# Designs tried in a protein design chat: VHH binders against q08ba6. Part 29

Target 1, 224 residues: q08ba6
Amino acid sequence: ESEYEERRDAEARRVKSGIKQASIFTLEECARIEAKIDEVVAKADKGLYREHTVDRAPLRNKYFFGEGYTYGAQLEKRGPGQERLYSKGEVDDIPDWVHELVIDRLVTHGVIPEGFVNSAVINDYQPGGCIVSHVDPIHIFERPIVSVSFFSDSALCFGCKFLFKPIRVSEPVLHLPVRRGSVTVLSGYAADDITHCIRPQDIKERRAVIILRKTRADAPRLDS
Below, E stands for the ipSAE of ESMFold2; O stands for the ipSAE of OpenDDE; V2 stands for 0.75 times the mean of E and O plus 0.25 times the DockQ between their complexes.

## First folded at step 22 (VHH; framework vhh_gefurulimab)

Design q1 (at its last fold request DockQ between E and O 0.96; V2 from the best seeds 0.84)
Fold by OpenDDE, fold request of step 25:
Structure q1 (fold): chain B 224 residues (1-224), chain A 123 residues (1-123)
Amino acid sequence: as target 1 above (224 residues)
Amino acid sequence: EVQLVESGGGLVKPGGSLRLSCAASGRTFSEYAAAWFRQAPGKEREFVSAIWSGGSTTYADSVKGRFTISRDNAKNSLYLQMNSLRAEDTAVYYCAADHWVQYGYLPEEYDYWGQGTLVTVSS
C-alpha cells in the first residue's frame, strides 16, 4: 500500500509537470463568453449547424468548429488511435467570437502562438455529466492541449479508470481543479502518457469547456 | 507588473469585524488570481483565501464561514471581509496576485505581493 502510494505520488508529479493553469478571463469576460456559448446552443437547437458540428448526448453536447474529428460509427475500427478528422467543410468554421474573445486572449498572454488554433470544440455539460478517461488523440492534435472553463468550477482527473453499468470511476492519480475563467494547458506526460477525465461528481452544475487545439499536418482524414 | 497596497488593518475586539482592502495598480488586475495570506508572529505565512479572475473562491478551513474574499474590477481592488474575528486571526495580512495560479494556496504561485497590513484582535 505504501509502495502504491509512492508510485502514485511519483506519477502525480509527472502529471503536474505537464500542466499549466492561468487565470485570465475576468468575470465580465466569462459572462460574455458564456452568453456566446448559449447562442451556440440555441443555434444548434434550431438545426442551423452542419451535421457533424453537433454531437448530442443526454448530459453532454459537443460542438466542433474548424476541424472536427470522429471516433464513432463512421469508423470501421473504433478505439484509441482510430480517430479521424472529418473532411474539410464537414464542420462549421470557428466562430469569430471564439477568435476575438478567447483565442486572441490566449495569444496575448503567450499561452499559444498566433495562428496555432484551427480546432475549437465546445463541450457543454449538465450536472452529473462526465468525460470518460481519454487521451486527446496524439495523431490528430499537436501539443499543447488548451482548454478554458466556463459557467462553473470543476475538476480534471488524471489516471482514472471508468467502469460501466453502473458508471464507476477509480481514484485519480491527480485531481486538478479547473476554475471558471481559467486556462488549462496540457503537455508532456499530462497530455500524452496518462488519461484524463471529468467525473460525474465533479460537475455539480452546468459547465462548459472550450478546447482549443492545432491539428497535425499529417492527421488522418476521412475520405470526402 | 502589478503593485499591490493593503489597507484596513487595525485593532479590533474579539467578535468584531474588519474589512481589508488591496489596491492594485494597472488595468489588468482583473485578469489575475488574487489571494490573501497572513503571517502571525512567530508563525509561517499561511493561506487565507483566493479569488480567481472568473470569480471562483477558496478559503482556508480556519476562516470558512467568517471571511469573505471579493473583488471590484472597476476599482482594481481586492477585499477581505473578516467577521467574528478571533485572537488567532491576529497577523499581518498580505494580498497577492498572479496569472499562473494553479492551486491558489501556495505562496510561490504569486509573484506580486503587497507590503501587508496588521490586524490585531485583542480584548
Scores: ipSAE 0.886, ipTM 0.943, lowest interface PAE 0.5, mean pLDDT 94
Fold by ESMFold2, fold request of step 25:
Structure q1 (fold): chain B 224 residues (1-224), chain A 123 residues (1-123)
Amino acid sequence: as target 1 above (224 residues)
Amino acid sequence: EVQLVESGGGLVKPGGSLRLSCAASGRTFSEYAAAWFRQAPGKEREFVSAIWSGGSTTYADSVKGRFTISRDNAKNSLYLQMNSLRAEDTAVYYCAADHWVQYGYLPEEYDYWGQGTLVTVSS
């Protein structure tokens, strides 16, 4: 028995208390939504979205709809608490199909209340893509944070730490499967008190996620 | 509300094959995660396999490579193809389903259960 392992097990239980997952989207619905995601990718490749809608990175592109955000009002001031919403109109509106095919289904199943969502982000990963450890900014977004997975299965890892000289990534406190067509709801400890990431080894095939959130009324916004 | 009825159990020789079916009531079954569990006499109920609405599957190590879970949304049905059957596969097999399924292998994740179908593997 290890005292260290007991503390990690207790944290894992706290993380689990803030996680709900649901099977909702059928194979047919997944196929329809995945085709719509491909349309988003194609439109972005043609330069047909507003500048701040599209955020490109190696093996992972992000598409912000309704609301988008960046770090701080000054480029030199970055880090937790410095995130700011872009001015109204700087990202494209949430597409109608996201409302019709995704948000409405989540409302019908009682995952979120009607009218809750005003931000939708699509993350599109190629094999080996990742997202580093983070907390969805508490000063920007209400809870819960809701996501739906598409194309392939993956995992959401909690409590990974990055160490430097040399660069290393620690073992997660919790390795949470995220399955195609399934919904993940983060609240409490899982949303606020521990970081989460997707590791490169957990993206084995093309994967996308649609993340559905509500911005806080008092969320800070860039001046424009 | 979903009701589940298993069928296809019976007596089969070791090395044989059998296909179990689970018929579901209600149009929303295609949205559910669904699973097979089994219980042998004198033992606790154990996980066999699960399938999610988007097609993801998991299997217990003891059946991996021998059993295949599948679903047919048009027929509102869940199936378990069992090949290379062994005496240790003898059990009552149960169909289970729910929306709120995280890991799939925990019986407490499932609210809806069938009544079971008996599979006996014996010479």
Scores: ipSAE 0.719, ipTM 0.877, lowest interface PAE 1.1, mean pLDDT 90
ESMFold2, look of step 22: ipSAE 0.703; ipTM 0.872
ESMFold2 (binder alone), look of step 22: mean pLDDT 85; pTM 0.872
OpenDDE, look of step 22: ipSAE 0.856; ipTM 0.925
ESMFold2, fold request of step 25: ipSAE 0.663, 0.705; ipTM 0.856, 0.871
ESMFold2 (binder alone), fold request of step 25: mean pLDDT 84, 83, 85; pTM 0.859, 0.856, 0.874
OpenDDE, fold request of step 25: ipSAE 0.884, 0.884; ipTM 0.941, 0.942

Design q2 (at its last look DockQ between E and O 0.96; V2 from the best seeds 0.81)
Fold by ESMFold2, look of step 22:
Structure q2 (fold): chain B 224 residues (1-224), chain A 123 residues (1-123)
Amino acid sequence: as target 1 above (224 residues)
Amino acid sequence: EVQLVESGGGLVKPGGSLRLSCAASGRTFSEYAMAWFRQAPGKEREFVSTIWSGGSTTYADSVKGRFTISRDNAKNSLYLQMNSLRAEDTAVYYCAADHWVMYGYLPEEYDYWGQGTLVTVSS
C-alpha cells in the first residue's frame, strides 16, 4: 500500500512539472470570445464549414481549424501512431478572430512565440459531456499544447481510465482545475507520458475550450 | 508594477459584518487572479478566497457561505464581504495578485501583496 501511494505521489509531481496555468482573459474578453464561439456553432449548424472541420459527438462537438486529423473511429488502422493529418484544404482556416482575440493575447503574454500556432480546435461541451483518456498525438503535434477555457469551470484529469456502460472514470493521478478565462500549458511528462481526460461529472454547465497547437513538419498526412 | 492597498478593517462584534476593499494601481488589474489571505497572531498566513479574471471564485471551507469575494474592474478594486463574523476571523487580511495562479490557495502563487488591514472580532 505504501509503495503504491509513493508511486502515485511521484507521478503526480512529474505531471505537475509539465503544467503551467495563467489568468489572462478578462470577463469582457471571455464574453466576446464566447459570442464568437456561438457564431461558429451557428455556422456549423447551417452546414457552412468543410466536412472535416466539424466532428459531432453526443454532448461534445469539435471544430477543427487550420489542421485536422483522424482519430478514434475515423482511423483506418487502430493502434498507437496511426493518426494522420487530413490533406491541406480539407479543414477551414483559423478564423481571424481567433488570431486577434486569442492567439495574439497569448503571444503578448509570452505563452507562445509569434507564428507558432497553425491548428486551433474548439471543443464545445454540453452538461455531462466528456473526452476519453488520450495523449495529443506526439507524431502530429509539437509541444507545448495550449488551451483556454470558456463559459464555465471544469477540470482536466490525468492518469485515469474511461469505462463504458455506464461511463466510469478511475481515480486520477492529478485533478487539474481549468477555469473560465484561464490558460493551461502542457509540456514534458504532462503532455507526453500520461493520458488526460475530461470526466462527465466535471462538465456541470456548457463549457468550451480553444486548443492551440503546432503540427510537426514531419507529421504524417492522409494524402499529400 | 502593481501596488495593492487594503482598507475597511476594524472592530466588530460577533455576528457582525465588514466589507474589505483592495485598491490596485498599475497596469491591467482585470487580467489578474486576485486573492484574500489572512494571518492571525502566532499563525501562518492562510487562504481565504480567490477570484480569477474570468469570474471564477474559490473559498476556504472555514468561510464558505459567510464571505463573498468580488471585483470591480472599472474601479480597479477587489472586495471581500464578510458576514456572520466570528472571533476566529480576527486577523490581518491581505490582498494578493498574479497571472500565474493554478489553485489559488498557495501564497507562493502570488508576487504582488498589499500591506494588510486588521479585522478584530470581539464582544
Scores: ipSAE 0.698, ipTM 0.861, lowest interface PAE 1.1, mean pLDDT 91
Fold by OpenDDE, look of step 22:
Structure q2 (fold): chain B 224 residues (1-224), chain A 123 residues (1-123)
Amino acid sequence: as target 1 above (224 residues)
Amino acid sequence: EVQLVESGGGLVKPGGSLRLSCAASGRTFSEYAMAWFRQAPGKEREFVSTIWSGGSTTYADSVKGRFTISRDNAKNSLYLQMNSLRAEDTAVYYCAADHWVMYGYLPEEYDYWGQGTLVTVSS
């Protein structure tokens, strides 16, 4: 038990070494961005986005902008490295407000270089919503993985396993608070060597996250 | 770079209330995570409370329910409302600020500090 704890602690330290968090977005900015997210939701509900822009699941909706990719049940073949980018144009462009209100802020604060982001994903969670343990596909996305949290405080868990029927989650190696308006930057061990997830119990109220990433130039795409 | 100046400290009786203020310089106050720490005589500096840019707050267990951290971005000001004060609350209170704050309760996460204001709770 002692050895287990020591190993866990060591792994936690490795995870932490690949994580940076920043307080950047003001209360006013959060409110503005959240309103824009609501507009996205409304637009989606009206069916005004391209087919692959919107992915609906119970208690979680995803909106893909710029570049989208296949995951989970969408994959013809399941397994690591099987994710593929959609053909260009299959998802809607990154909204101007994302550039203006989110990406520019990150660039200004030196979180990411200008021109880095070509993929923006909005994950919108309802209470009890979750995302299963995963690694952002390394063959699709460059590092770092940058995310900004909105609406409410939550937590990002590292190194936990999901069990289903009912959904259960093992104890994580690291439980990382993700606060409203905060930026999380994943790199190194945190991005590549350990899974991360959002547990249902960590979504107590509506929460949304904007994930900003850069696709690899050699990222595989689905055949048109 | 941000300069921080605390005020509002003083002598108060047990059970009393006090409101501390921290005035921040610069144009980017609203972006910073802000925190209160305190240091009693002969003791180490300890965490009191943090407020992030998005409004999220955290409190030390010892002050939960008694203290409230808040901010006014228009005034570049951080506040600490202290109610039901106890003798053990006696300390120099410091405000701190930083962008790169993960947990918020670690002093090493904050690069900017005020000079402190003394709060004395005594009968």
Scores: ipSAE 0.834, ipTM 0.915, lowest interface PAE 0.5, mean pLDDT 94
ESMFold2 (binder alone), look of step 22: mean pLDDT 87; pTM 0.890

Design q3 (at its last look DockQ between E and O 0.95; V2 from the best seeds 0.65)
Fold by ESMFold2, look of step 22:
Structure q3 (fold): chain B 224 residues (1-224), chain A 123 residues (1-123)
Amino acid sequence: as target 1 above (224 residues)
Amino acid sequence: EVQLVESGGGLVKPGGSLRLSCAASGRTFSEYAAAWFRQAPGKEREFVSVIWSGGSTTYADSVKGRFTISRDNAKNSLYLQMNSLRAEDTAVYYCAADHWVMYGYLPEEYDYWGQGTLVTVSS
């Protein structure tokens, strides 16, 4: 028990060492961005995006811009390293407002260098929605992984195991608050060496996140 | 980049109320996490409350339900409404602000501090 408790504490410290958070987006900016997210949802509901831009799941929709990749049921062969970028043209370009309202602000505050981002994903959660434990694929994306939270507060959990039917989640190594308008930056151990998830109990109201990443130059891509 | 000046402290009887203000300079104050801390004589600074740029608030357990943090971006001001004051609330109250704030309750996360305003709760 002593050795277990020490190991768990040490892992929590390693996770924290790879996390930075910043307060950047004002109430007014959040409201503007949230309205733009609602426009994305409406456009997707009308079927006006490319096939692989929109991924629908119960209580969570994903909107891929710039680059998208295979995951979960879309994987042809299961196992680590099997994710692949979709062919060029399979997802819509990053909307101008994401550059203007989100990316440029992050550059101005020194969160990321200019020109870093070529992939933007919006995850839109309804109450009780979740995302299972995962690592953003190391063979696809450079680090850091940058995200900005909208609509409501939630938490990002590290080191959980999901069980299904019904959904159950083990106690996390770290429970990280993610607040409306706040920026979360994952690198090092937090990005590479431990899984993260969003638990259903941590989504009590509509929540969205914009995730900003750079694909690796050598990231594998689906054969066209 | 920003200067912070607290006001509104004073002497009040137990059970009374005070409203503290923190005036900020600079148009970027609305982007900051902004917080109140307090320090009683001979003690370390203690977290009271934080308001995040997106509007979320967090309170220390000792003040939850009695104190309310707020901000007015048009006036570049942070406020702390303190109700049901107790002798234990006697302290110098400081406002603080920064962009790079993860937890909100750690004084070392904040680069910008006011000079403080004294609140004394005594019969």
Scores: ipSAE 0.634, ipTM 0.850, lowest interface PAE 1.5, mean pLDDT 91
Fold by OpenDDE, look of step 22:
Structure q3 (fold): chain B 224 residues (1-224), chain A 123 residues (1-123)
Amino acid sequence: as target 1 above (224 residues)
Amino acid sequence: EVQLVESGGGLVKPGGSLRLSCAASGRTFSEYAAAWFRQAPGKEREFVSVIWSGGSTTYADSVKGRFTISRDNAKNSLYLQMNSLRAEDTAVYYCAADHWVMYGYLPEEYDYWGQGTLVTVSS
């Protein structure tokens, strides 16, 4: 038991070494961005986006901009490395406001270089919503993985296992607070060697995240 | 870079209230997490409260329900409203700030510090 704890602690340290967090967005900026997210939701509800831009689940909606990719049940063949980018044009372009209000801020603060982001995903969670443990596909996305949190405080968990019917989550190796307006940067061990998730119990009110990534030049793409 | 200057410290009776202020220089303070720490004589500096750029707050258990941290971005100011003060609250109170903060309760996470303001709670 002691040995187990030591190993867990060691792994937690490795995870932490690949995580950077910054408090960047002000209260006012958050409010502005959140309003834009609401506009995205409204537009989606009107059916004004391309088919693959919007992915709906009971307590979680995803909106893909710039570049989208297949995952989960969308995959013909399940397993690691099976994710593929959609053909170009299958998802909507990254909105101007994402560039202006979010990406530019990240660039200004030196989080990412200019021109890095070509994929923006908005995950919008309702209370009790979740995202299962996963690694962002390494064959699709370069590192680092950058995310910005909005609406409410939550937590990103590393090293959890999901059980279903009902949804249950094992004790995480690391429980990382992700606060409204915070930026989280994942690299190294945190991005590549351990899974991350959002547990249902960590979303007590509406929460959204904007995930900013760069696709690999050699990322496989679905045939048109 | 930001400079921080605390004010509002003084002598207060137990059960009394006091409001501390921290004035920040520069234009980027609103982007930072800002925190209060305190150090009693002969003790280590301890976490009191933090307010993040997005407005969320965290408190030490010892001050929860009694202290309130707030900020005014227009004034580049951080505040600590202290109510129901106790003798054990006697300390030099420091404001701190940084944008690269993960947990908020670790002093080493903050690069910018004020000089401190003394709060004495005594009958």
Scores: ipSAE 0.453, ipTM 0.760, lowest interface PAE 1.2, mean pLDDT 93
ESMFold2 (binder alone), look of step 22: mean pLDDT 86; pTM 0.887

## First folded at step 24 (VHH; framework vhh_gefurulimab)

Design r1 (at its last read DockQ between E and O 0.96; V2 from the best seeds 0.85)
Fold by ESMFold2, look of step 24:
Structure r1 (fold): chain B 224 residues (1-224), chain A 123 residues (1-123)
Amino acid sequence: as target 1 above (224 residues)
Amino acid sequence: EVQLVESGGGLVKPGGSLRLSCAASGRTFSEYAAAWFRQAPGKEREFVSAIWSGGSTTYADSVKGRFTISRDNAKNSLYLQMNSLRAEDTAVYYCAADHWVMYGYLPEEYDYWGQGTLVTVSS
């Protein structure tokens, strides 16, 4: 009761300590990037990407560039630490426009050092789309985890349980707004020690996010 | 850096309208989150509205439906259209801006501030 509320408030503060957010991308830049995202979607619809670049779900498609990895139902054995990078060359390279329009801007603003990013993922959500509670795998990715939001506003929810039949999500410890054109940087507690998700009710309109990460040198790879 | 200068304040009757402007110096203002705050005599500054570089907006509950924040990147300017004004809207209105803004409603999130423009709503 009182102990419960104290723990949740303390955890919320701990989560916030690992989050930075910045307003960076202008209306013009967002429109240009969103048009490029539409080009990615169109190219994928024509089957013009490598097999593991595109991962489709009913209301959420993912487009992996530079590096991709197994997760969820793609795992041969479930459990913590089971994610594996796909073999080199099985995922398309990061498009030049992602470097020019997104990564270089983040470097200029001091969000990430030059040369940091080797993995870019575009998640494209339709209304009601979601991503289940997870931690970006620590054995695959270095920190920070950097994302930029496009098309519409949404929220990242921390510390909630994602349940099925029907899909429902427990009340989060923190409901973090993620706004069009804004950058979210996760490190520390927010990246490592609590799960996050996107709830279906927080995707009211089409939304996309570009997630920029660096894989660890010792990240396990699917080769055998 | 950016310098902010508010204008458009004045005396208006209850139910009236007024449009505030905030002129920004600095070529990168279009990348900033920008906000309006107000301070009535003897009270703390309170949040009015914010807008982010990608067009997202938020409003204090007390002004929703009556006030509209907007920006014009070509003019390097931020605006607050205030309709259906009430006596309790009387305050000095401040323009604020920063890149590193999470929630938008906390004054400590903003490094850059204007000097304010007085709005008086009185019959």
Scores: ipSAE 0.766, ipTM 0.889, lowest interface PAE 0.8, mean pLDDT 91
Fold by OpenDDE, last read:
Structure r1 (fold): chain B 224 residues (1-224), chain A 123 residues (1-123)
Amino acid sequence: as target 1 above (224 residues)
Amino acid sequence: EVQLVESGGGLVKPGGSLRLSCAASGRTFSEYAAAWFRQAPGKEREFVSAIWSGGSTTYADSVKGRFTISRDNAKNSLYLQMNSLRAEDTAVYYCAADHWVMYGYLPEEYDYWGQGTLVTVSS
């Protein structure tokens, strides 16, 4: 047990070494961005986005902009490396407000270089929503993986295992608080060598995250 | 970079209230996570409370329910409302701020600090 704890602690340190978090977005900025997210939701509800821009689940909706990719149940064959980018034009372009209100801020603060982001995904969670343990596909996206959280505080867990019916989640190697308006940057071990997830119990209120990523030039893409 | 200046410290009786202020220089303080720390005589500096740019807050267990951290972006200020003060709350209170803050209770996460303001709780 002691050995287990020591190993766990060591791994937690490795994970932590690959994580940076920054407080950047003001209360007012959060409010503005959150309003824009609401507009996205509303537009989606009206069916005004391309088919693959919107992915709906009972307590979670995803909105893909710029570049989208196949995952989970969408895959014919599950397993590492099976994710593929959609063909060009299958998802909507990154909204201007994302560039202006979010990406530019990150660039200004030196979080990411200019021109880095070509994929923006909004995950909108309702209370009790979750995302299963995964690694952002390394064959699809460059590092780092950058995200900004909105609406409410939550947590990102590393090293969890999910069981279903009912949903159960193992104890994480690292439990990372994620605050409203905060930026999370994943690289190294945190991005590549351990899974991350959001547990249902960590979303007590509506929470949204904007994930900003760069696709690899050699990322596999579905045929048009 | 920001400069921080605390004020509002003083002598107060047990059960009393006091409001500390931290004035920040510049116009970008609202982007920072900010925190209050305190150091009692002969003791190590300890975390009191933190507030992130998006308004999220955390508190040390010893001050939960008694202290409230807040900020006014228009005034470029951080506040600590201290109620139900106790003798053990006697300390120099420091304002701290930084962008790159993960947990918020670690002093090393903050690069910018004020000079502190003394709070003495005594009958």
Scores: ipSAE 0.897, ipTM 0.949, lowest interface PAE 0.5, mean pLDDT 94
ESMFold2 (binder alone), look of step 24: mean pLDDT 85; pTM 0.875
OpenDDE, look of step 24: ipSAE 0.789; ipTM 0.904
ESMFold2, fold request of step 25: ipSAE 0.738, 0.750, 0.732; ipTM 0.879, 0.888, 0.877
ESMFold2 (binder alone), fold request of step 25: mean pLDDT 87, 87, 86; pTM 0.888, 0.892, 0.889
OpenDDE, fold request of step 25: ipSAE 0.895, 0.895, 0.896; ipTM 0.948, 0.947, 0.948
ESMFold2, last read: ipSAE 0.724, 0.741, 0.714; ipTM 0.874, 0.884, 0.869
ESMFold2 (binder alone), last read: mean pLDDT 87, 87, 87; pTM 0.891, 0.889, 0.887
OpenDDE, last read: ipSAE 0.895, 0.896; ipTM 0.947, 0.947

Design r2 (at its last look DockQ between E and O 0.94; V2 from the best seeds 0.79)
Fold by ESMFold2, look of step 24:
Structure r2 (fold): chain B 224 residues (1-224), chain A 123 residues (1-123)
Amino acid sequence: as target 1 above (224 residues)
Amino acid sequence: EVQLVESGGGLVKPGGSLRLSCAASGRTFNEYAAAWFRQAPGKEREFVSTIWSGGSTTYADSVKGRFTISRDNAKNSLYLQMNSLRAEDTAVYYCAADHWVMYGYLPEEYDYWGQGTLVTVSS
């Protein structure tokens, strides 16, 4: 009905108010960064990273640098808000090339201030890979949440519900294109008040994203 | 600050081809999303095509399969190859650019614009 359409339109406007996107990375820069991502994958396959740097899942691997966190089997208490940073030194440092080729470029273009980033995560998707609806944990990370897309184009979807066995995804309130070499900045409503996901149907070819964040000074950390 | 200058417009017969160029000067153009828009007399400015720094492209439905956007980063130039031209393609063509481009088809997303080059498709 018209009241349903009005509510969905209002929700989409609230989400858009917290999103900025920028075209920054050139074809040559993308190719260089993509080659570096392949080097990360190869190094991980040889077992050359610290244990908590690499998190493998079907059709999606995650590589945590600088800081990493867990919401899973290592936690004695489980549930929303229970995410904890690993002890310092338990994930590998952010590689120099991430600083030089990605973070410094974002600082130069005024996307983030100097010294903001202390966490970099690479998500590497194969076709049909996904990440379920979530909010980047507010008790762990400052805002904004900044990401840069590589290899192929995809979409970041807001407000979906995931159903499992089989995986099914409801229609999003906003379907946001995420294009190779483009930067997406989430803050406000888009970062805090609505979930986001990557749907399996939106990963048609290999895709990677580098996510740049700052952990909060008071973020809880895993014991021992 | 970026300055954009279009060239390559002219008179062409229906079914013909024409290649537009947009030369950029100033800061590094290769990092920008860059686009072509057009405006026919008495009509509003209309989206034609966008290319992002990483190579992604989009096209208006009315030009898909006939027009190709491209760029040459060494020359800081944007191009629009227009094939199978029709009378309704007659317009002033503008190039536009910006870093902060979300969808690519909205004129308000672009701060930098050229002066335009006229394309006339007529027998």
Scores: ipSAE 0.728, ipTM 0.876, lowest interface PAE 0.9, mean pLDDT 90
Fold by OpenDDE, look of step 24:
Structure r2 (fold): chain B 224 residues (1-224), chain A 123 residues (1-123)
Amino acid sequence: as target 1 above (224 residues)
Amino acid sequence: EVQLVESGGGLVKPGGSLRLSCAASGRTFNEYAAAWFRQAPGKEREFVSTIWSGGSTTYADSVKGRFTISRDNAKNSLYLQMNSLRAEDTAVYYCAADHWVMYGYLPEEYDYWGQGTLVTVSS
């Protein structure tokens, strides 16, 4: 038990070494961005986005902008490394407000370089919603993986396993608080060598995240 | 770079209340995570409370339910409302701020500090 704990602690330290968090977005900025997210949701509900821009799941909706990719049940052949970018134009462009209100702030604060982001994904969670343990596809996205959280406080868990029927999650190696308006930057071990997830119990009220990434130049795409 | 100046410290009876203020320089303070720390005589500096830019708050267990941290972005100010004060709350209280804050309760996460204001709780 002691050895197990020590190993876990060591792994947690490795995970932490690949994580940076920053308080950047003000209360007012959060409110503005959240309003924009609501507009995205409303537009999606009206069927005004391209087919692959919107992905709906129980208690979670995803909105893909700039570059979208296939995952999970969308894959004909499942398994690691099978994710593919959609052909260009299959998802809507990154909204101007994302550039103006989110990306520019990150660039100004030196979180990412100018011109880095070409993919923006909004994950919108309802209470009890979740995202299963995964690694952002390394063959699709460059590092770092940057995310900004909105609406409510939650937690990002590392090293969990999901079981279903009913949904259960193993104890995480690291439980990382993710606060409203906070920026999380994943690199190294945290991005590449361990899975991360959002547990259902960590979403107590509506929560959204904007994930900002850069696709690899050699990222594989689906045939048009 | 941000300059921080605490005020509001003083002598108060046990069970009393006090409100501390921290005035920040510049107009970008609202982007920072801000925190209160305190240091009693002969003791190490300890965490009291943090407020994030998005409004989230955290508290030390010793002050939870008694202290409230808040901020006024229009005034570039941080506040600490202290109720039900105890003798053990006697300390110099420091305001701190930084962008790159992961946990919020570690003093090494904060690069900007005020000079502190003395709070004395005594009968």
Scores: ipSAE 0.763, ipTM 0.888, lowest interface PAE 0.6, mean pLDDT 94
ESMFold2 (binder alone), look of step 24: mean pLDDT 85; pTM 0.871

